VHH binders against CLA biosynthesis isomerase (cla-dc). Designs and how they scored, part 37

Target 1, 281 residues: CLA biosynthesis isomerase (cla-dc), of Lactiplantibacillus plantarum (Lactobacillus plantarum) (p0dx41)
Amino acid sequence: MASFIASDQDVKNFLTAPSMNDQEGIGFAYATDEAVLKALIPAPLKLMAPVVCGYVVHMGKPTFSAPYLEESLFALVSYKDKMMGAYPINLLLHGPGAESGVIAGREGAGIPKKLADDIELRRNDNSATATVERHGKTLLNVSWTAGELNDPSIMKQFAGQLALGKEAEMNSFFYKYDIDQHEDGTNHFSNVQLVATQLRSLADQVEPGNLSIQLESTDDDPFGELKVLKPLGAAWFHFDTSVMFNTLKLDEVDAATTMPKLLTGRYDRSFFNPKAATYII
Below, E stands for the ipSAE of ESMFold2; O stands for the ipSAE of OpenDDE; V2 stands for 0.75 times the mean of E and O plus 0.25 times the DockQ between their complexes.

## First folded at step 23 (VHH; framework vhh_vobarilizumab_d1)

Design r6 (from p5 with F101S I103S Y105S; at its last look DockQ between E and O 0.01; V2 from the best seeds 0.00; counts 0 for: pae E 23.7 > 2, placed apart)
Fold by ESMFold2, look of step 23:
Structure r6 (fold): chain B 281 residues (1-281), chain A 125 residues (1-125)
Amino acid sequence: as target 1 above (281 residues)
Amino acid sequence: EVQLVESGGGLVQPGGSLRLSCAASGFTFSSHYMAWYRQAPGKGRELVATISREGSTSYADSVKGRFTISRDNAKNTLYLQMNSLRPEDTAVYYCARGDTSYSRSSGDYEYFDYWGQGTLVTVSS
């Protein structure tokens, strides 16, 4: 049964497409500085709106790990004005399945995942709160109260994509790359490419409401760069199923102009600064 | 479910001809525009030819007049007839599918959501 050598069936099962079923939590959107957000988006993706979207959710039945909690902040982008979707800037994971979730996402699609020190998600009646903590600070504090959106005119446009009982297909864009070590021990990037993962999701709960949100930075996680200029709205949601049914290779991209925009979401300062050290037990 | 399987590659003399086929399954072939790409050793993938749902064709300058793309919707098969082959045509040739909802706004780059495994064409004496 247990062995360092996997069976043929284990290898076959390992290749099965991942699903993030039974997701539940707070989704939100807020307006931010357009120039700052544009600067974070690598070519050839184009920013569609000066809006940061995000979530804090419980991933109840992922096919690749035990359950875990996940936070993300993402931009709305297009590729060639025809493919539209999410560009996640960061994802932080916490819980028994979190380590496996980071490994699977990083290796499978280049997803910018790191581990949080703690994530809490709590709902009581018609309100909910979530916090994300890493390296000595609460990076994100978000709450939802059922009822009116902060800006109903904008959120009505977005909420139409999450129709109850109806499958929605969404693109998420990521940059994959290899890190190869040269014979002199130095690293180089190769095969830097833009990919899209395509998700088919079925929502069976969507409860819109008011957003309250605060972000803070640490040296390793500069969430405060994405300043909250105007909260737009939040919702409590549940996705019964969310299946990654396709991955597309879209472009090979230049490492020199792309990699500076990818590293912070994936690595801490100790990778970049020989005088940086972090001690967490 | 979606499959694109290329065949017909092989070794051929300069000046010769070769016909590639791409067998499509798992989707409504007649609803998609289709393309051939190629990748020579040490180079990136290069668009070779496209064919619309209605049969309109487009070709890369490097193959224009020598290659002909066609489709048989009854057999769910895409073809590439390659004539007057040259050593520089040596490459792995890939079949690619465009989607049915494709909207071209202003791009020079075509959207292709599925690719075959490729078939090798070698042109040498």
Scores: ipSAE 0.000, ipTM 0.085, lowest interface PAE 23.7, mean pLDDT 84
Fold by OpenDDE, look of step 23:
Structure r6 (fold): chain B 281 residues (1-281), chain A 125 residues (1-125)
Amino acid sequence: as target 1 above (281 residues)
Amino acid sequence: EVQLVESGGGLVQPGGSLRLSCAASGFTFSSHYMAWYRQAPGKGRELVATISREGSTSYADSVKGRFTISRDNAKNTLYLQMNSLRPEDTAVYYCARGDTSYSRSSGDYEYFDYWGQGTLVTVSS
């Protein structure tokens, strides 16, 4: 029965083991400028390679929402040389479940998620294409063609995410924070915390191929900052299951040095400057 | 040159059996993780079965109990015994070679880097 009051059971079940099941789409990697990428990584995380990884996928059976499409760009990083994983720089979502996905990710896990205007993912027998649009611009155009990778050496980079036929665990690093409004009307960030979300995934389809990728920027989504120096490879993949089963609290970090690196992935420039508001209807 | 050549496909009635073979050459067969994939018309290529270097096997749920993957390292040949075939098993079946990389967290990662041309299996009454 519909009610504004959640039951105790509902509260207990809130985002229990959120899973992105039946996930399918294009994974990719390309070489970028190391200095630029390093600058985007907040301390204490360390960049492992000058490679940007990403995906455009259809989330077919998320446990917390209707289906949606998701794009992400992320770096491979380490924490204290003990934990390795992904640091997502950006995530955009589109589709019927996108709102729920954004809310769940942001509030639940501190994930830098925003809504795209449009995401398209198309596949034929031998190739696939994906485009991501936000604020009237195509930010990402990626294509996969079945066959050989651009650079076979990238296989080692994909190994962490696409263990075929076996359950693979992966860490995703996020930063959580609080926002406090002061009496003068200003908002301040506090309790900035690095966390590692642990995912367990099962890939049952991985098809390597050639990558073509183009990035563009807007003020709100500076995808072009992560320049494509060399496409390395792509794969069409399918995860039967991908469950977030745990989140570790790793470190509290300095807000002043960390927040500048976190804001763009989460907010548009209108949050910082009222005159920077963009309206697209 | 790495080569994978599938054979054994054909037309079979529902409930029937087929045995696919994949002849491997141009690499040390015994050193590689191997797999069978299949692609049905209008669908993506999906994993059917895997077999490790040591002979450990894994199966898709859809074929578990019906299909058996095996290997003969002396003959450089991968096999897929398919029993109790169903119309939904109709597909082109591909042999794939795995490239192994180690992950501390996940153990051996198997990525498939070479594929055969495939052999067509049609299950129809």
Scores: ipSAE 0.000, ipTM 0.239, lowest interface PAE 15.8, mean pLDDT 90
ESMFold2 (binder alone), look of step 23: mean pLDDT 80; pTM 0.811

## First folded at step 24 (VHH; framework vhh_vobarilizumab_d1)

Design s1 (from r4 with V50T S56D; at its last look DockQ between E and O 0.87; V2 from the best seeds 0.65)
Fold by ESMFold2, look of step 24:
Structure s1 (fold): chain B 281 residues (1-281), chain A 125 residues (1-125)
Amino acid sequence: as target 1 above (281 residues)
Amino acid sequence: EVQLVESGGGLVQPGGSLRLSCAASGFTFSSHYMAWYRQAPGKGRELVATISREGDTSYADSVKGRFTISRDNAKNTLYLQMNSLRPEDTAVYYCARGDTFYIRYSGDYEYFDYWGQGTLVTVSS
């Protein structure tokens, strides 16, 4: 019989380093309003370019859950001009492994994960499309067509991630925090920290091409704030492995200046803002 | 040039069996979703069965347990084994080519871009 008490061996297996194996889908980048994007980046991270990067992928063989689809939009950032990497603004997950993926990411590194209502990812020959739906709208509609990039300047930014058959390392930055309750029942934030997860990834398929992308907003997911000023390019890719091998604690940060930039990616605003519209399912 | 050529249709009595074949050329057969559709006189096309490049199958409710889709990637051939045939199975059967990749957990696959000329199956006493 299964038990609420895990065996010692199960606990040991749970602590094994996670891998996101057999990832496949569309990656993309576009130029956006620099002032808008910069305002979303909490200190001490510094925006490196007025570019939003993102993906819609299938996580085919994760070691910590059943398979799932994942969307992300992220900025390229620097920590103290020494470490560079991704700062994900959002991640939306859908599929049989999605709930476990949200829980694991939230608890492990404060990753801003929520569940999508639906994600579709498809490819035929040299073209692919993906859509992400939540709360009554298609938040993201993205297409890739193999061939010329919209603007080849993005190749320099992705050079390490585009190297076939060669391991690439990348940092992803997140903010972790606790929510503690006072004796009067009110809550406060504590232990607000900048962390970095470090990934080692092996790409065995990368096919660059042209990006077409459309974003929409709901009260809970204001994707349209990150306007598409210029599509830069897209690629279809497959990562054989992507191993999260390290998590670094980098800094403690001020809750008052940081938390306003974290809530929307982690919680629905309609539940804590009485003026927000009721979402539609 | 993509080509799909169906064969194996004919006249069969109710309760009988028939095996359809579809010879594929002009593309990498093993990389694509494939399907069988059928169209009875005066009706629209109906999806009968699909098979992914990995061999995962799906069937219309009307044919489950009676029809089996399969593929032979070495011969570039798609098959439909039809057993326990009924008069309502009378239709032109079409082979169809789909995408090279598709994931969506909330829906069925129905994206096809090339179709064969069809093979007629008639089930009559």
Scores: ipSAE 0.467, ipTM 0.811, lowest interface PAE 1.8, mean pLDDT 89
Fold by OpenDDE, look of step 24:
Structure s1 (fold): chain B 281 residues (1-281), chain A 125 residues (1-125)
Amino acid sequence: as target 1 above (281 residues)
Amino acid sequence: EVQLVESGGGLVQPGGSLRLSCAASGFTFSSHYMAWYRQAPGKGRELVATISREGDTSYADSVKGRFTISRDNAKNTLYLQMNSLRPEDTAVYYCARGDTFYIRYSGDYEYFDYWGQGTLVTVSS
């Protein structure tokens, strides 16, 4: 019988080795304004290249939810010039498992996740498209055409991320924080911490190709801030397995300087000002 | 060359049944979404039913409970079983090829790139 009380065993099994298995979709990269992108990266992380990476994928067999679609834009960054990885700027989820995915990511790992209104992913032989919609606007429109990359030189940067047929490890950098409400009704952020989540993934399909991409903005999702200066390439890919197997606590950071860069990926403007809400679903 | 050839249309009385077939060739049939469309006289083409590679089906509200879409991958054939036919079902029915991969949890599937010549179904007393 269903119960509001979890067993001790349930508690012990809470998000054990969360895995996003059977991922399939479009990965892409494009050149953007370096100054703008750098400004979005919180300290102590350092931008490695003026490139925005992203994906739109179907999570077919997550271990913590029903299937869902996920979009992400992320930068390549380094920590103390020793550890390299991805810094996700945003993630949008849609589908039956989206709520669970958002909750697990946000509370479990400090991931900047929100819910999309709609995500579509489709492929027909040698071409694929994906669209992401939120608050009545198509924020992302991406196309992959099988063949050559727009810029073949990008392969040097991504060869390690999509190792075909071998397990590859990757770091994803996130910031966790606490929220405390004071007696005057105001909320304050504290204990802001940089963490690195380690992922192990097995890619069994990678098909390079040409990228076409369009971005649009709303106040809540300013995708257009990361302007497309040059498409670099795309790939259709499949991950058989992808497991978050460890999280490292790296540094405590200053809340005042960090939080301005974290809020948009996690909250709509209505959190800051109810009058800013312009869209009603 | 991609080919879709419909058959099985004809004249039937209200309440009757027909089974349409679509023979596919020139592509890997088992890898594609497939659909049936219809176009009534003086009206636009409308989606009737879809079927995924895995056999997941969807139907227009007007035909739910009466029509069944199915596929035989070994025979490269798409089927539409039509029961309890009504005069308003009178139309040319078309077979259509869809995508090899499609995920959307809201809205209707509408992306098809090849069509058959159609087969006429007339429901009349």
Scores: ipSAE 0.690, ipTM 0.849, lowest interface PAE 0.6, mean pLDDT 94
ESMFold2 (binder alone), look of step 24: mean pLDDT 82; pTM 0.830

Design s2 (from r4 with S56D; at its last fold request DockQ between E and O 0.95; V2 from the best seeds 0.00; counts 0 for: pae E 2.4 > 2)
Fold by ESMFold2, look of step 24:
Structure s2 (fold): chain B 281 residues (1-281), chain A 125 residues (1-125)
Amino acid sequence: as target 1 above (281 residues)
Amino acid sequence: EVQLVESGGGLVQPGGSLRLSCAASGFTFSSHYMAWYRQAPGKGRELVAVISREGDTSYADSVKGRFTISRDNAKNTLYLQMNSLRPEDTAVYYCARGDTFYIRYSGDYEYFDYWGQGTLVTVSS
């Protein structure tokens, strides 16, 4: 019988580590303006390259929800020159599992997730395309064609990162924070901290190729700020398994200097400006 | 070289039945979505039915309950069973090849890159 009261076993199951199995889609990288990208990276993370990486994937068998599609743009960063990994600037989710994915990611690790209005991912023979729509625009239109990368000089890094048939461990960095209410009803930030989530992934399909990519902006999703100066390459990939096996608390950080770089990953303009209200049916 | 060869068309009375076949070669048939299109005299091609790699099907409203799409991956053959035929079903029927991967939660499938030569179905007394 269903109930608003969860069983003790339900509570224990809630605490288990998630897996994002059966991921398939397009991964890509392009060069962008270094100063613009660096400005988006909160201390103490440091930008490692003037490159935006990203993906559009289908999360086919997540352990915590129904399937969903996910887009991300992320920077390559280091923490104190000893931990390297991804710093996602955004993630947009669409599909039957997307609502659960947004809630879990925000509450668990401060992951900057929002819902997209639509995502399409398709492949035929040796080419694939993906589109991401939100608030009246196609924010991202990306294509992969099997073959050589746009810049062959990155082939070794690209291929080594996604080694076929081997487990790879990766860090993703996030800034989590709480919003608390004062007695007078106003909000303040607390517990602003840098964390790393660690995942172990097994790629069983990686097909490098040529990237074609277009970005557009809306007021809520200014993807065009991360200009495509040079496409570098793309790949079609499939991860059989991907397990988030650890989370590390790294640093507490200053709210005043950090929060301006974090709010837009979770909140649209309507949260900052009452006259900027919108929603999608 | 991709080839799609339709067969099984012909003349049939209203209310009758026909079974169309499409022999596929030059690609891995089992990996692709497949479809039937038709083109009536003086009109454009329209989608009739789609079948996924896994066997999930969808149909145009005008043929639901009367037509059945199926596939035999061992024989690389696509089928269309057409029952309760009407004069409005008169058309050239085409076999079409679709994508190897497709996910979109908000739309109908509409991507096909190869068509056969077609087989004529005529429904009249």
Scores: ipSAE 0.486, ipTM 0.818, lowest interface PAE 2.1, mean pLDDT 89
Fold by OpenDDE, fold request of step 25:
Structure s2 (fold): chain B 281 residues (1-281), chain A 125 residues (1-125)
Amino acid sequence: as target 1 above (281 residues)
Amino acid sequence: EVQLVESGGGLVQPGGSLRLSCAASGFTFSSHYMAWYRQAPGKGRELVAVISREGDTSYADSVKGRFTISRDNAKNTLYLQMNSLRPEDTAVYYCARGDTFYIRYSGDYEYFDYWGQGTLVTVSS
């Protein structure tokens, strides 16, 4: 019988080794304005290159939810010149498992996830496209055409994330925080922590190709801030497995300097101004 | 070269049945979404039915419950079983090739890149 009470075993099994299995879709990279991108990276993380990476993928067999589509834009960063990895700026999810994916990511790992209104991912032989829509606007339109990369120099970056036939480990950097409401009704952020989530992935399909990408902005999703200066490349890929097997607590950071960079990926402007909720969907 | 060749069209009385076939060649048939379209005289082309790689089907409201789209991957053939035919079903019916991969949880599938020459179906007393 269904119950509001979870068993002790359920509690013990809560979000154990969450894995995004059977991922398939488009990965891409493009050059952007270095100063703009650097400004989006919270301390103590350091930008490694003026490149925005991203993907639109179908999560076919997640261990924590039904299937869903996911879009992400992220930067390549380093922590104290010791650890390298991805800093996701935003993630949008859509589909039956999207709610669970958002909840698990946000509460479990501090991942900047929101729900998209629509995500479409399609391929026809040697061409693929993906579109991401939120609040009545197509925020991202990406195309992959099988063949050569726009810039072969990006291969090293893709190879690091898409090591074909080999298990690869990668760090993803996130910030976790608490929200405390005071007696005056105001909310405050506290206990802001940088963490590194460690992922182990196995890519069994990687098809490089030419990238075409268009970005648009809304107030809630300013994708256009990360301007496309030069497309570098794309790949159609498949991950058999991608497991989050550990999370390292790295640093406690200053809330005042960090939170301005974290909020947009996590919240709509209506959280800051009730009048902002009047946008048209 | 991608080829789609429709057959099975003809004259049928109202309430009758007809089975259309589409022979596909020049591509991996089993990897693609497939569809049937139709165009009535003086009207635009409309989607009739879609079938995924996995065999999932969708139908226009006007034909739902009467038409059945199916595929035989071993024969590289797409079928449209049409039952309870009506005069308004009179049209040229076209076979169409779709994507090799498609995921969307909202909206209808509408992407096709190749079409056959069509086969005429006339429903008349």
Scores: ipSAE 0.839, ipTM 0.929, lowest interface PAE 0.4, mean pLDDT 95
ESMFold2 (binder alone), look of step 24: mean pLDDT 83; pTM 0.840
OpenDDE, look of step 24: ipSAE 0.713; ipTM 0.870
ESMFold2, fold request of step 25: ipSAE 0.340, 0.371, 0.446; ipTM 0.750, 0.755, 0.797
ESMFold2 (binder alone), fold request of step 25: mean pLDDT 82, 83, 82; pTM 0.842, 0.847, 0.841
OpenDDE, fold request of step 25: ipSAE 0.836, 0.828; ipTM 0.928, 0.925

Design s3 (from r3 with T50V; at its last fold request DockQ between E and O 0.97; V2 from the best seeds 0.00; counts 0 for: pae E 2.5 > 2)
Fold by ESMFold2, look of step 24:
Structure s3 (fold): chain B 281 residues (1-281), chain A 125 residues (1-125)
Amino acid sequence: as target 1 above (281 residues)
Amino acid sequence: EVQLVESGGGLVQPGGSLRLSCAASGFTFSSHYMAWYRQAPGKGRELVAVISRGDSTSYADSVKGRFTISRDNAKNTLYLQMNSLRPEDTAVYYCARGDTFYIRYSGDYEYFDYWGQGTLVTVSS
C-alpha cells in the first residue's frame, strides 16, 4: 500500500549508489572552434582539445527510474593537470524515466539536464541514426556507419577509451550551486562548487565507424554554436553496467564569473526574458 | 539474400479465424523488429502489428484485441493470429523486416526495409 511517508528501509535504499545498467547507443567526436569551446569552460577547468564528444543512448535499466533516452555534448577537460575527464555542456532526456533522471542528476551533482521533446535512436545492421528534438527544431541529427573512422589517426585513442570487456573509470565534472530567495523575493546564488562524479563502466560492445552529424540552434538550446569543423568518428556501444561510485568536492568558485556559463544548460530563455506587463482576466 | 515468404491466407467467413505465417531467411531473424502490413484493393499499405526483438508488441487500433503477433526465433518464423475477422480485414497481408534496434517513446515504429510477396485474406459477407 503506497504512502506519502517512506519507511526507514525505503530511506536506506534511497541512499545507495545509482547505476545506469544496459546503456546502448551512438558515441561520437568532432572537431570544433577552439576559441568558442574554450570560452564555455569555467575556471578552474582547462580545455584539453578542440573536440566535442557526445552521445545519444538508451538507459535501459537505471536503478533510480524507468528507462529513458539521453543526449549529451561534452568537452574533454583537466582539473589542475591532475584529473582528466568530461565536462558535459548539456544533457537532454526523454522517456518515462526522464523526469526522475533530471531530478536525480540536478539534485545529486548539479548535472545540466533538461527535458527534450523527443529523441529517436535506431539501428539497422551496420548503420544507426539518432535525432534530438526540442522547441520546434531537430537540435542534433547523428549517424554512424560501421567501418573506418572519419579520421583514422585517432583510432587507438578512440578504442582505448572504450576498452572492451574491461571496467574503465571516468571522471565527469559538474558545478553545483544553491539558489536562495531573499525576503524581497529576489534570487541569489550561493555555494558554487566544482565537483567530480566518478563512474565505473563495463563496455561489452564497441563498434567504431564513420560519423555524420548536423547541429541546429533554438533560442533555448544554441547547439549550433559548437559548429562541426571536422567529423572525427563514431561508435555503437553497449555498457552492461555503469556505476557512480564516488563524488569529490574539488573547489569553491566565484558565482559572478561562473554562473553565466552554467545557466543555459539548466534553464530556458523564459528565465532571462525581461519582465513584461500583461493583462489576464 | 533476405527472403520473407508469407502463407496461411484464404477465404474465411465473418467472425472466423486465420493464422498467417512468415518464413524468414538470409538474416539473423531474432535480432530484428518484424511487422505485418496489409493492403486492401485500391488502398495503400497499412501497418497491422509490430513485434520487437524482445517480443514487445504494438497493434493498429483497428485490429487491437482481435489480432496477435508472435514470433518463433528457433524456426525463424513470424505469426499473425487473426480472430473475429470482419469484411474490412480483407487484404493482402505482408511480412516486413525492421531495425535491429529502435527506441522512441513518442511514436509508432514504421521503419521497414524488406517485404514478402504477400498472402491474400478474404473475409466474405
Scores: ipSAE 0.519, ipTM 0.820, lowest interface PAE 1.6, mean pLDDT 89
Fold by OpenDDE, fold request of step 25:
Structure s3 (fold): chain B 281 residues (1-281), chain A 125 residues (1-125)
Amino acid sequence: as target 1 above (281 residues)
Amino acid sequence: EVQLVESGGGLVQPGGSLRLSCAASGFTFSSHYMAWYRQAPGKGRELVAVISRGDSTSYADSVKGRFTISRDNAKNTLYLQMNSLRPEDTAVYYCARGDTFYIRYSGDYEYFDYWGQGTLVTVSS
């Protein structure tokens, strides 16, 4: 019987070890302006390389939702020289499971997720393309052609992320925070905390290839800020399993210095300026 | 060499049925999306039906409920069962090869790279 009331067991089972299984799509990396990328990374995280990594993938069998498509751009960062991982700058989701994916990510782990207008992912034999659209603009256009990487030196990064036939663990760094509205109507951020979500993934298909990538910007999604200086490589890949099995609380951080770097990935400019609301999805 | 060869076209009366076949060769048929297109005299080519690798199907509104696209991967053959044919179904019907992977939750799928020579279907009393 359908009910608004969840059982105690449901509560206990809430978002237990969420898994994004049956992932398939394009992973890529390109060189960008180091100074620009560094500026986007909040303390105490440190940039490891002037490289932007990303993916456009189909989540075919998530354990917490219907299938959906997801795009992400992220940097490789370190935390106090103790651990390394990904710092996602943005994630866009599209499809039947996108709502659940956004909610779970944002509320569960402080993940900078928004909804895309459209994501297309296609492959035909030895070539693949993906496009991500939001607010009437193609923000990302990426192509993979099977064969050699643009720059073989990027292989180490791909190998670390896409270990074929072997379970690999990776940290993803996020910032969680609370929002408090004051009596004057203003909202304030508090309890800003750096966390590391730990993922365990099993890749059963990895096909390296040549990357072609184009980025465009809107005010809400300034993808172009992460300028493509040099494509490094791409891979078509499939993850059989990918589970978020733990989240570590690392540090509390200063809201004033951190939040400016967090807002764009999470909110449109209309949150800051009502006049900026120019698009209706 | 990728080859698509259509057959089964002909003259049929309104309300009649035809079954088109497309023999595929030169590629892994089972790995590809496949489709039927048609082009009526004086009109542009239009998508009729699509079938995915997992045998999910989609149809143009004009043929829904009347046409059925199917495939036999063992025979490398694509089929179009056409029932309740109408004069407006008169066209050259083309078999087309699509992608090996495709996901999009909005819009229509229209990515095809190889086409057959077509087979003529004429519906006339």
Scores: ipSAE 0.838, ipTM 0.930, lowest interface PAE 0.4, mean pLDDT 95
ESMFold2 (binder alone), look of step 24: mean pLDDT 81; pTM 0.821
OpenDDE, look of step 24: ipSAE 0.519; ipTM 0.784
ESMFold2, fold request of step 25: ipSAE 0.355, 0.369, 0.339; ipTM 0.761, 0.773, 0.751
ESMFold2 (binder alone), fold request of step 25: mean pLDDT 82, 82, 82; pTM 0.830, 0.831, 0.837
OpenDDE, fold request of step 25: ipSAE 0.449, 0.828; ipTM 0.743, 0.926

